# VH-VL binders against b9lsn4, part 3

Target 1, 153 residues: b9lsn4
Amino acid sequence: MTRVVAQGTFDLLHPGHVHYLEDAATYGDELHAIVARRTNVTHKPAPILCAEQRRDMVAALTAVDEAHLGHPEDVFVPIQRLDPDVIVLGFDQHHDEADIAAALAERGIDCRVERASGRDPRYEDELLSSGDIVDRILKQRGSDCDGAREGQR

## First folded at step 4 (VH-VL)

Design s3 (framework fv_ofatumumab)
Fold by ESMFold2-Fast, scan of step 4:
Structure s3 (fold): chain C 153 residues (1-153), chain A 123 residues (1-123), chain B 107 residues (1-107)
Amino acid sequence: as target 1 above (153 residues)
Amino acid sequence: EVQLVESGGGLVQPGRSLRLSCAASGFTFKDYAMHWVRQAPGKGLEWVSTISWNSGTIGYADSVKGRFTISRDNAKKSLYLQMNSLRAEDTALYYCAKDLGYKSSWYYGMDVWGQGTTVTVSS
Amino acid sequence: EIVLTQSPATLSLSPGERATLSCRASQSVRSYLAWYQQKPGQAPRLLIYDASNRATGIPARFSGSGSGTDFTLTISSLEPEDFAVYYCQQRSNFPYTFGQGTRLEIK
């Protein structure tokens, strides 16, 4: 009976995303994820992968019952359609629980706002950030940097 | 190859029942929403019913609500439409269609269609 | 229910010309609108979903635009195989509805 919503960008899935969704699922019977479109992302670099691919990857995870695309103009449209009992924010997300709860109440949504726990690295070289994955790719697969070297001189 | 094959149509008298079936192959049936869409002779498309991948969300057109029941058997990779209390205005070609959206009840669009099965309600 | 009205009912053009087809909703469907093509004796084919996204295998000459209540399907340069009936369809709310169709015919 309890419907939970999790929201994020979910670019380049890593164990931090999986932990967040598994933790969110513990708050109720049914977990729905909302995957932000590129235009919805304001607090970090734009995602590398398109929204549809990120949604499909999230939908494939065992903890997730369904994954939905965010609305390009109004982030609350999918939330209103889902009418959740609980929204679980990610550990590092910039949103304040009270502010989100107030915005939901103004739209007639009676919903509790919670925050997921953080996850510690399981081993020394575990990557728990999409940014860290991108950085690793650039270091190991990037092209030559003659122009950058000349500029640094 | 992705394919949908409808069956169960035919000639039927008003007030009777028919059950349509749709057999799916070439994709993971259990992960996609399914739709029934009909088209009366010489007329446009009319949405009839939708069922989500897990049967958790079901919708019907107002004209068939209370008379038609959509269902699915994911193990058998089959979609059904039980049609009761048939009326002359239910005469149409009935299409089975797969939704584009993977594991979603928010039906993005119908990307795969069967050839349809004809239902004629008369006499 | 949400009513979708397509205009014109028939559009007569020649190969090579640009076609512009309209679909208007009686209330906002946001971006939750799809376009289909149907040729005589065949099942419909999905062209565009979520107002502007081309379905797999659909030629680049097909494009969709719009949001809210006013939507457009554009075919930039008509090919002979494009003469067909076109339908819009909304998924914003149950019951889902189709427009009445626009018939694209050779002039």
Scores: ipSAE 0.326, ipTM 0.777, lowest interface PAE 3.7, mean pLDDT 90

Design s30 (framework fv_ofatumumab)
Fold by ESMFold2-Fast, scan of step 4:
Structure s30 (fold): chain C 153 residues (1-153), chain A 123 residues (1-123), chain B 107 residues (1-107)
Amino acid sequence: as target 1 above (153 residues)
Amino acid sequence: EVQLVESGGGLVQPGRSLRLSCAASGFTFKDYAMHWVRQAPGKGLEWVSTISWNSGTIGYADSVKGRFTISRDNAKKSLYLQMNSLRAEDTALYYCAKDYGYKSSWYYGMDVWGQGTTVTVSS
Amino acid sequence: EIVLTQSPATLSLSPGERATLSCRASQSVSSYLAWYQQKPGQAPRLLIYDASDRATGIPARFSGSGSGTDFTLTISSLEPEDFAVYYCQQRSNFPYTFGQGTRLEIK
């Protein structure tokens, strides 16, 4: 049996997340997702939704066999517990495949590192990032203040 | 609204069998792991068995392995514990418990408990 | 089998005081540890899961910390309803095990 791991924050689920997980699932027989806690997120704004809710939403997706919360201090702990054959990085993730593979090997984890394919918008107004969704909310439903401009990316 | 109701306990002689049942209501039973935990009179909690939401992962305490069998019927929203070759040390209140984690075999913790059913093994 | 040892066996305190309860594992359970409260004649209540995550409806005065082999449950200011038996439980490996409990009683 080939076990695949996908990782992400998965705040405000959008079609880009679904595509990533569906693509990741094609690499093996069983797909496990690791959902980052707020304390794991250092390279982008903190997620809007709590980790447990984000995990539950990911676990409900057809492509996902199980979803797990990340470890607050060591992102490799859930990976070691799962002992995967393949880790699939998201298309937009900045991590170098070779660097991730080296870090895993150093911890005794023998697995391949692959990268998911990207996905183009299918419709004119399709939102494919949580940041875009937050920006849309602030523009259409937020207060009339300059805070919305600072949150825009 | 969310509840678990255990049944099937009673007085039984050593070496005999009992089957415990747990009826679930108020939540989507098929999506959660289920547990049996027992407590002997005046003693602490002892984990007995766990079954994952899809029945793919099952575990037992060393003291009951080979004698007890956990099973579930998702259509009937019921959990079972078949207890064979009962011993005096199996005397306890048996709780049925739901796991906190939705569709997870990692078993976060037991958030919903029944009131328990009493099993007394005595000659 | 991973053995969980709770200390102290009995803790006598007054309402308003801070309670600190310890749980030590015979081998690493990472962060896969839960805390439960049990009152006489009642089923246990989940307080903390994954060492530090508070379960739904649990008051903010309850907090958990630790990883590996050493874990702590803290109640910042005791209320009368907090006097009960507390159990830790690990789910790192089968068989899952509970500690023997700490009885928190009124001084």
Scores: ipSAE 0.472, ipTM 0.818, lowest interface PAE 2.8, mean pLDDT 90

Design s31 (framework fv_ofatumumab)
Fold by ESMFold2-Fast, scan of step 4:
Structure s31 (fold): chain C 153 residues (1-153), chain A 123 residues (1-123), chain B 107 residues (1-107)
Amino acid sequence: as target 1 above (153 residues)
Amino acid sequence: EVQLVESGGGLVQPGRSLRLSCAASGFTFKDYAMHWVRQAPGKGLEWVSTISWNSGTIGYADSVKGRFTISRDNAKKSLYLQMNSLRAEDTALYYCAKDLGYKSSWYYGMDVWGQGTTVTVSS
Amino acid sequence: EIVLTQSPATLSLSPGERATLSCRASQSVSSYLAWYQQKPGQAPRLLIYDASKRATGIPARFSGSGSGTDFTLTISSLEPEDFAVYYCQQRSNFPYTFGQGTRLEIK
């Protein structure tokens, strides 16, 4: 049986997350997702939602067999425990496949590194970024805002 | 009301078998890992066995490995522990416990416990 | 098997005092450690999971800290109902193991 690992922050789930996980699942028989803790996020603003809630949301997705919390200090600890055959990187993640494979090999993990396909918005108003969702909330629901407008779009 | 109710304990002679059951209600049983934990009279807690939500991951304490079998029936919302080749050292109160982690084999902690069922192994 | 050693075996304190309970692992368990409270005649109660996360309904006076091999459970100001036996438990590797327990008793 082929075990696949996907990883990300998964703050405020959007269709891009679902596409990534569905694509990752095609690489094997069993998909495990690793959900980053706040301490693992350095290149962007901290996630809005707590790690446990983000993990539970990912675990509920049909494509995901199990979701796990990342390790606070060492991102490779959960990967080593899972001992995967394949790790699938997100389409826009900064890491090179060969570099990740080399880092895994140094820790005794022998697995293939692949990259998921990208996805275009299906609708004019579709948001594929948690940052865009937060920005929309602040604009429409911030403390200076007049109030919610349900069904506006 | 989230509840776990153990049954099947009793007095049994060494070398014999017992099957413990745990009936779950008030939560989505199929989505949570389940545990068996025992406690000998006047002693501490001893983890016995764990089974993941989908039965894909199972673990046993070294003291019971090869003699005990954990299983679950998600349709019946029941957890089982088949205990074979029982020894005097297996005498304990046996607890059924639910894991906190939703749909995970990487257990978080046991947030719901039954009242336990007593197993006494004696001639 | 990973052995968890709790110290002290017995801790005698008065209500209002701070309690500090230790749990040491024979090898690293990362942050995969939980704490439980057990009162006589009752099933254990989950206090802390993942070394430092309070379970639902657990008072703020309970806190957990540590990683690797050295863990601490702290009760900032003891209430009468806190006098009980406390156990640590690791989930890093099968077989899962509990510490032998620390009995917190009234001085």
Scores: ipSAE 0.327, ipTM 0.786, lowest interface PAE 3.2, mean pLDDT 90

Design s32 (framework fv_ofatumumab)
Fold by ESMFold2-Fast, scan of step 4:
Parts: structure tokens; C-alpha cells; sequence
Structure s32 (fold): chain C 153 residues (1-153), chain A 123 residues (1-123), chain B 107 residues (1-107)
């Protein structure tokens, strides 16, 4: 049985996420998704929704067999636990497949690294980015002036 | 209301078999992992067995492995524990519990418990 | 199997005081640890999961901390209903195990 892992933040679920997970599922018999916690997101705006809610939304998708929370301090802990045969990177992720495979091998993880196919918008107003959704909300509903509450979620 | 109701406990002789049932209501049974946990009179909690939402992941305590079998019927919203070759040390109150993990074999914690069913193994 | 050792076995305190309960694992369980409360004649109640996440409906006075092998459950100001037995449980590897319990009793 071939176990596939996909990984992401999955904030404000959109069709691009669904396409990524559906494509990832084609690489094996069982798809597990790892959903990043706020502390796993570096040099980017913090996700809007808490990690548990993002995980539950991903777990509800037909293509996903199981969804798991990332480890707050060590991103490889859930990957080691799953012991996957394949890790599928998102189309837009600027990670070198060989570099990731080498990093995994240092941790004793012998999986293959693949990359998902891209997805074009199906219609003019389709949003395929959580950032675009946030921008749309700010434009139509006013400025975002909420305080930060960035604990482990 | 979210509820778990255990049944099937009783007094049995050593070496005999017993089947426990747990009826679930008030939540989407098929999407959650389920557990059996026991507690001997005046003692602490002992985990017995776990079954994932799709039955793909099953675990047992070393003390019961090979003798007990956990199973579930998602259509009937029921959890079972088949207990074979019962020993005096199996005497306990048996709880069924729901895991607070949606469609996952990684178990967070047992958020809903039944009242338990008593199993007494004695000659 | 991973052994969880809770300390102290018995903790005697008064309402309004802070309670600190310890759970130590024989090997790393990362953050895969839960805390339960059990009152006499009742089924256990989930308090904390993933070491520090409070379960739904659990009062803010309960908090969990720790990772790896050393974990703590803290009750910031004891209420009369908090006097009970507390168990930690690891879910890192099968077989899952519970600690032996800490009995929190009125001084």
C-alpha cells in the first residue's frame, strides 16, 4: 500500500487546495495531509483560522483519507510518524525536490518527492489564493485592525 | 444529545467469552475513532483498545492482545469488544469512549464517555 | 511500552490555592499527551489534549504545558468541584498508556 503525504497551511480553503489534494491522491492508495500550525508559518502572514478548524476542513475533502496537525517545533515529526512512500509538493512551492529528499533522508525518511500539477482559474472571479480572499474581504468590508493572538493553535 | 451506552457486561467464569456493545447517538459515529478503557475496582484507568473511524488502524493493550477483538458497525452506530479466554484480571468496569478526532487515526483525547458496563470474572 | 509516572500520588490543598500536577514519560511522547479528571462514581472527563489545548467546555483555570517527557497540569485557583483524581495519557505509540493518577484532596 502506497502512502502519500501532502502538506500546507490550508487557510480559507479554496479550489486550488482541492486540486492539489486531488492530484496528490493520484500518486498512491492513501492520502494523508499535514496542516501547518501558526508557528510553522514563517515570513508570511499568520493564517486567519485556527489549525484545528483548517485540519477538519481538509479532513472533510473526498480526496483526503486523513488530516493531521503539524508539530509546533519540528516539521519532520509527523512525516516520520506517517513514514510515507511519496510526498507531493504544491505546484507553486519553490522547493527543490532533490533538496527536500536529501533533508528527509537525513531523518531516516526514504520517500520519493513529486510535484502536483497546476490549476488555472475556471472563471473570471475565481479566487485560488487565501491572500486574494483576505484582500477581497478587506476591500469590501473595511480595514483589518484586529489584535494579534498568535498562540499555538 | 451526544451519548454512548455500554451493554453486555456480567458475571462470567474464567476461560469463557463475553461480547460488549456500545450504542452511539448524537454525533456522526462513522467519522470518529472509538476506544475501550477499563477500570478495576478501586484502581486507575487502563486503555484496552482503539479502532479508527474506518477500521484501518487498530491497537490493543499487551494484556489483552490475542484475546480481545475490537470492531465497529458504522451503519448501526455501534462499537463492540469480543472478549475471549477471560481471566480474573479482566474484572473491571468497561467504558467505551469517543475520540475528539475527526476522520483521523491520530487520537487527540476521549471527549465523550459512556457510564460503563461491569465485567466480573470469577469462579 | 511507555510508562507515565505522575507526582505527587496525593496532593492536599485548600480551595483558592494553585495546584501543579506532574506527569513524566519514560521516553518522548512529543506533545501527544492528554489530561483527564475523574470524580468518584463518574466516567473520566477530558481536560487537555496535545499537551496544552483545553478541551471544549473546560474552565480557563485549567492549563497544560510541557513537551517530550515532562508535562504539567495547572489549576490556577482551585474550586470545590476540582477535588478529584487526575490522569495523564500518552497517545504517541501503541499501546496507549495512562499514568497511575494524582489524587487531589481537601487539606
Amino acid sequence: as target 1 above (153 residues)
Amino acid sequence: EVQLVESGGGLVQPGRSLRLSCAASGFTFKDYAMHWVRQAPGKGLEWVSTISWNSGTIGYADSVKGRFTISRDNAKKSLYLQMNSLRAEDTALYYCAKDDSYKSSWYYGMDVWGQGTTVTVSS
Amino acid sequence: EIVLTQSPATLSLSPGERATLSCRASQSVSSYLAWYQQKPGQAPRLLIYDASTRATGIPARFSGSGSGTDFTLTISSLEPEDFAVYYCQQRSNFPYTFGQGTRLEIK
Scores: ipSAE 0.308, ipTM 0.769, lowest interface PAE 4.6, mean pLDDT 89

Design s33 (framework fv_ofatumumab)
Fold by ESMFold2-Fast, scan of step 4:
Structure s33 (fold): chain C 153 residues (1-153), chain A 123 residues (1-123), chain B 107 residues (1-107)
Amino acid sequence: as target 1 above (153 residues)
Amino acid sequence: EVQLVESGGGLVQPGRSLRLSCAASGFTFKDYAMHWVRQAPGKGLEWVSTISWNSGTIGYADSVKGRFTISRDNAKKSLYLQMNSLRAEDTALYYCAKDMDYKSSWYYGMDVWGQGTTVTVSS
Amino acid sequence: EIVLTQSPATLSLSPGERATLSCRASQSVSSYLAWYQQKPGQAPRLLIYDASYRATGIPARFSGSGSGTDFTLTISSLEPEDFAVYYCQQRSNFPYTFGQGTRLEIK
């Protein structure tokens, strides 16, 4: 049985996440997702939702057979336990396939590294980024909206 | 609200068989791994068997492997333990327990336990 | 099978004191270790999972630490209801195993 691993933060699920996981699932018989903890996220703001909640949401998706929490100090610990045949990186993830493959080999994991296809918006108002969702919330529901209402009164 | 109720225990002679049942309520049974854990009088806990949410992963303690069979019926929300070739050393209170983790074959911890059913194997 | 050894077998302390319970594995279990509390006549209660995470409803005075082969359960300030038997359990590989237990008793 071919076991595939996908990994990410998965904060505020959007169609881009669903596309990534559906594409990853096509590489094998069983898809496992690893959901990053806050301590694993250093290149962008911390996720809004806690890791357990993000994991449960990912686990509920049809394409995902199981979802697991990342290890706070060593991102490869859950990968070693799963012993996957394929790891599928997200389309825009800032990871070099060769660097990931080398790290896996050093840890005794015999696994190939693939990259998922990208996804274009299917309609004008579709948001494909957690950051864009947060920005939309702040603009439409933040204090600036309250200021506008007060001025009109 | 969340509850597990074991049944099927009793007095049985060595070499015979017994089937334990565990009825679940208050949670979505089909989405969680289930476990059997036993405890002999005055002794510690001993893990007996685990079955994943989809029955794809099953494990047994070395002491019961080949004699006991774990199974589940997700439609009936029930867990079973078929115990064959019983020995005096199988005498214990048998607990049914739910794994805390949603749709996972990784057993994280048993967050809900039944009160147990007593099995006594004696001549 | 992986053998878990708990120490001490019995720990005698007074309310308000700090309790430190040890669990050692015969081989690495990474962080796949849980702690349970059992009171006489009752089913066990999950305290800690994945070595260091508190289960829902568990008071902050309970904490877990460790990785690999050496694990610790700490109760920062003992309450009367904390006197019970404590078990560690590894879930790294089948067969899953429990330690023999540490009995925490009133001095």
Scores: ipSAE 0.231, ipTM 0.748, lowest interface PAE 5.3, mean pLDDT 89

Design s34 (framework fv_ofatumumab)
Fold by ESMFold2-Fast, scan of step 4:
Structure s34 (fold): chain C 153 residues (1-153), chain A 123 residues (1-123), chain B 107 residues (1-107)
Amino acid sequence: as target 1 above (153 residues)
Amino acid sequence: EVQLVESGGGLVQPGRSLRLSCAASGFTFKDYAMHWVRQAPGKGLEWVSTISWNSGTIGYADSVKGRFTISRDNAKKSLYLQMNSLRAEDTALYYCAKDMGWKSSWYYGMDVWGQGTTVTVSS
Amino acid sequence: EIVLTQSPATLSLSPGERATLSCRASQSVSSYLAWYQQKPGQAPRLLIYDAFNRATGIPARFSGSGSGTDFTLTISSLEPEDFAVYYCQQRSNFPYTFGQGTRLEIK
């Protein structure tokens, strides 16, 4: 059996995450997802949702056979434990396939590195970014909740 | 509420067999890994066996490997431990425990435990 | 198999004091370590999983720390109900193993 690993933060699940995981699943017989902890996120704001909740949401997806929590200090520990045949990077992840492959080889992990395809929005108002979702919430639900309530029937 | 109830323990002679059962209620049994843990009188905890939610991953303690078989019936919401070739050192209180991890073969921790069923192996 | 050694075997303290319990692994278990509390005549209770996460319903006075081979369970201010036996357990590799326990006793 071919084991595939996908990795990400998966905060505020959106269709871009679903596409990534579905694409990753096509590379093998079983897909395992590794969900980053807050300590693994250094180049962007901390996730809104706790790691366990993000893991459970990913685990509920049809494309995912199992989802696992990342290691707080070493992102390669879960990967070594799973011993995958393929790791699929997200379309917008800034890691170079060659750099990841080299790091895996140094750790004795015999694994191919691939990158998922991106996808276009299916409709005008579709949000494919957790940051865009947060921005939308702040704009529409900020401090004027009483005004919004009066607008509803 | 969430409950695990063990049964099947008793007094048995060395070399004989015994089958333990664990009945689950109050949670979605099919989505969680299950464990057997034992404790000899006045002694500490000893992990015996684990089975993942889908039965795809199974592990055993070295002391019971080849003699004990863990299994589950998700439709009946039941966990089993078939114990063959019993020895005096298998005498213990046997606990059934649920893993906290939903649909995971990585065992995060045993968050729900039964009260245990006593197995005494003596002649 | 990975052997977990707990120390001290017995810790005698008074309510209100801080308790520090150690668990040492014979080889690295990364952060795949849990802590359990057991009172006489009762089933164990999960306190901490993955070295530092408190289980649901566990009071804030309980905390876990460590990684690799050295782990600590800390109870910041002991309550009467905290006097019990404490076990660490690793889930890094089969077979999974427990430490031998630390008995926390009233002085």
Scores: ipSAE 0.336, ipTM 0.789, lowest interface PAE 4.0, mean pLDDT 90

Design s4 (framework fv_ofatumumab)
Fold by ESMFold2-Fast, scan of step 4:
Structure s4 (fold): chain C 153 residues (1-153), chain A 123 residues (1-123), chain B 107 residues (1-107)
Amino acid sequence: as target 1 above (153 residues)
Amino acid sequence: EVQLVESGGGLVQPGRSLRLSCAASGFTFKDYAMHWVRQAPGKGLEWVSTISWNSGTIGYADSVKGRFTISRDNAKKSLYLQMNSLRAEDTALYYCAKDDSYKSSWYYGMDVWGQGTTVTVSS
Amino acid sequence: EIVLTQSPATLSLSPGERATLSCRASQSVSNYLAWYQQKPGQAPRLLIYDASNRATGIPARFSGSGSGTDFTLTISSLEPEDFAVYYCQQRSNFPYTFGQGTRLEIK
């Protein structure tokens, strides 16, 4: 039986996340997702939602067999515990497959590294990133500069 | 509302068998891992066995391997422990416990416990 | 099997004092450690999971820390209802194991 691991932050779930997980599931018989804790996120702003909530939302998706929380200090701990056959990187993740494979081999983890396909927007207003969703919220529900004039004195 | 009720305990002679049951209510039983934990009179807690939400991952304490079998029936919202070849050292209060982790074989913690059922193995 | 050793075996304190309970593993359990409270005649109650996360409904005075082999449960200011036996439990590897317990007694 082939075990696949996907990993990400999965803040404010969007169709890009669903596509990634569905594509990752095609690489094997069982898909496990690792959901990053706040301490694991160093390349962008901290996620809005708590890790447990993000994990439960991912676990509810049809493509996902199980979802797990990451380790606060060492990303390889849950990967070693799962002992996967394949790790599928997200389309936009800035990691070289060969570099990840080498790091895993150093830790005694023998698995191949693949990359998921990208997803094009299906319609004009489709949002495929949590950052874009946050920006939309701020534009539509944030303070009006004219109405909040007292904040600018 | 959330409740676990154990049954099936009793007095049994060494070498005999017992089957413990645990009836769950008030939560979506099929989505959570379940555990058996025992406590001998005046002693501490001892983990006995675990079964994942889908029965795909099962573990046993070394003291019970080959003698005990954990199983679940998600349609009946019930957990079972088949105990064979019972020994005096199996005498304990047996707790049924639910794991807090939704649809995961990685057990975060036992957030709901039953009151326990007493098993006494004596001649 | 991974052995968990709790210390002290008995801790005698007064309400309002700070309690610090230790749990040490014979090998690394990463952060896969939980803490439970058990009162006489009752089933255990989950306090902390994954070393430092408070379970639902657990008062803020309870906190957990540590990783690898050394773990601590802290109760910042003891309430009368906190006097009980405390157990740590690892779920890093089968078989899962509990510590022998620390009894917290009124001085």
Scores: ipSAE 0.490, ipTM 0.827, lowest interface PAE 2.7, mean pLDDT 90

Design s5 (framework fv_ofatumumab)
Fold by ESMFold2-Fast, scan of step 4:
Structure s5 (fold): chain C 153 residues (1-153), chain A 123 residues (1-123), chain B 107 residues (1-107)
Amino acid sequence: as target 1 above (153 residues)
Amino acid sequence: EVQLVESGGGLVQPGRSLRLSCAASGFTFKDYAMHWVRQAPGKGLEWVSTISWNSGTIGYADSVKGRFTISRDNAKKSLYLQMNSLRAEDTALYYCAKDMDYKSSWYYGMDVWGQGTTVTVSS
Amino acid sequence: EIVLTQSPATLSLSPGERATLSCRASQSVSDYLAWYQQKPGQAPRLLIYDASNRATGIPARFSGSGSGTDFTLTISSLEPEDFAVYYCQQRSNFPYTFGQGTRLEIK
């Protein structure tokens, strides 16, 4: 049986996450997802939702057989434990496949590194980024404090 | 009410086999990792084995590898421990425990425990 | 295997006092450490998971701290029902291991 690992932050699930996990699942028989803790996220703003909730949402997806939280200090510890045959990186993830492959080899993990395909929007208003969702919320739901109306009823 | 009930323990001669069962109720059994933990008379806790919710990840203590087999039947809401080639040092109270974490192989803590079933390996 | 060493082996205190229990790992377990309480004739009870998170229903007087190799369980003011054996347990690597236990007894 071929075991596949996907990894990400998965804050505010969107169709891009679903596409990534569905594409990753095609590389093998069993898909495990590793969900980053806040301490693992250094390249972008901290996720809005706690790690356990993000993991539970990912675990509920049909494509995912099992979801795990990452290791606080070493992102490769869960990968080494799972001993996967394939790791599938997300389309937009900044990790270099060769760099990841080298790090895995150094840890004695015999595993292929692949990259998922991108996903085009399927309709005009489809959001494929957690950042875009947050921006949309702030724009549409953010309140405006008018100094002339500080005595609001 | 969330419950785990162990059964199958007893007095057995060295070299023989026993199969322990653990019946779960009050929670969605198929969604949680399960554990076997034992405690020898007057001694501390010793982890024996773990199985993930889908049986995809299984671990064993070094002392039982090759002799014990953990398994689960999600349809029957039951956890099992097949114990072969029993030794005097396997004498203990065997607990069944549920992991607190939903659909995970990275076990956070054992939040629900049964009362245990006693296994005595003696001539 | 990762060895967990608890100290002291026995801690004798009176109700109302603060209890501090130590657990040291032979190698880093990050924050993958839990604490359990066991009373005579009873199954263990989960107190703390992931080093510092209190399990559901556990009184606020119980707290956990530490990371890596050094961990502490603190009971801020002992109640009579707190006199029990306490175990730490790591899930960083298979095989999972428990410490040998600290027995908290009435002085």
Scores: ipSAE 0.011, ipTM 0.602, lowest interface PAE 9.6, mean pLDDT 86

Design s52 (framework fv_ofatumumab)
Fold by ESMFold2-Fast, scan of step 4:
Structure s52 (fold): chain C 153 residues (1-153), chain A 123 residues (1-123), chain B 107 residues (1-107)
Amino acid sequence: as target 1 above (153 residues)
Amino acid sequence: EVQLVESGGGLVQPGRSLRLSCAASGFTFKDYAMHWVRQAPGKGLEWVSTISWNSGRIGYADSVKGRFTISRDNAKKSLYLQMNSLRAEDTALYYCAKDMGYKSSWYYGMDVWGQGTTVTVSS
Amino acid sequence: EIVLTQSPATLSLSPGERATLSCRASQSVSYYLAWYQQKPGQAPRLLIYDASNRATGIPARFSGSGSGTDFTLTISSLEPEDFAVYYCQQRSNFPYTFGQGTRLEIK
C-alpha cells in the first residue's frame, strides 16, 4: 500500500487546495495531509483560522484519508511518523524538490518527492488563493467609518 | 447534548467474561476515535484500549492484551469492551471516552467522558 | 512502556496562589502529552492537549508547557474549584500511559 503525504497551511479552503489534494491522491493508495501550525508559517501573513479548524476542514475532503497537525518545532516529525512513500508538493509551494529530498534522506526517510499540477480558473469569479479571498473580503466589507455599509446590507 | 452512557458492569467471578457497552449521543459517533479508561478503587487512571473512527487502528494496555477486545458499531452509535478471563486486578470503574480529533487515528485527547460502569471481580 | 512520574504527589496551597505541577516521562514523548483534572466522584476533564493547547471551555489561568521528557501544568491563580487530582497522559506510542496523579489540596 502506497502512502502519500501532502502538506500545506490550508487557510480558507478554495478550489486550488482541492485540486492539489486530488492530484496528490493519484500518486498512491492512501493520502495523508499535514496541516501547518501558525508557528510553522514565517515569511507570509499568519493564517486566519486556527490549525485545528483547518485540519478538520481538510479531513472532511473526500480525497483525504486522514489529516494531521504539524509539529510546532520540526515539520519533519509527522512525516517520519507517517513513513510515506511519496510526498507531493503544491504547484506554488516555494520548496525545492531536491532540498526536501535531501532533508528526508538526512532523517532516514526513504521517500519520493513529486509536485502537483496547477490549474486555471474554471469560471470568471473563481478564487484560487487564500490571499485573494482575504483581499475580496477587505474590499467588500472593510470600513474605516462607523456603519459605512451597515444601513444598506 | 453530547453524552456517553456506559452499561454492563457488575459483580463477576474470576475467570469469567463480561461485556461493557457505551451508548453515544449528541455527536457524529462514526467520525471520532473512542477510548476505554479504568480506575481501581482509590487508585489513578489506567488506559485500557482505543479504537479509531474507522476501526483501522486499535491499541490495548499490556495488562489486558489478549483478554479484552474493543469494538464499535457506528450504525448503533455504540462502543463495546469484551472482557474475558477476568482477574481480581480488573476490578475498577470503567469509563468510556470520546477523542476530540475529528477523523483522526492519532488520538489527540479525551474531551467527553461517561460517568463509568463498575466492574467488581471477586469470588 | 513509557512511565510518567508526577511531582509532587500532594501540593497544599491557598486560593489565589500559583500552582506548578510536574510530569516527567521515562523517554521522549515529543509534545504528545495531555493534562486532566478529576474531582471526587466525577469523570476526568480534559484541560490541555499536545502539551500546551487549552481544551475548549478551559479557563485561561490553566497553561501547559514542555516537550520531550519534562512537562509542567501551571494554574496562575487558584480558584476554590481547582482543588482536585491532576493527571498527565502520553499518546506518543501504545500502550498509552497516565501519571500517578498530583493531589492539589487546600492548605
Scores: ipSAE 0.464, ipTM 0.822, lowest interface PAE 2.6, mean pLDDT 90

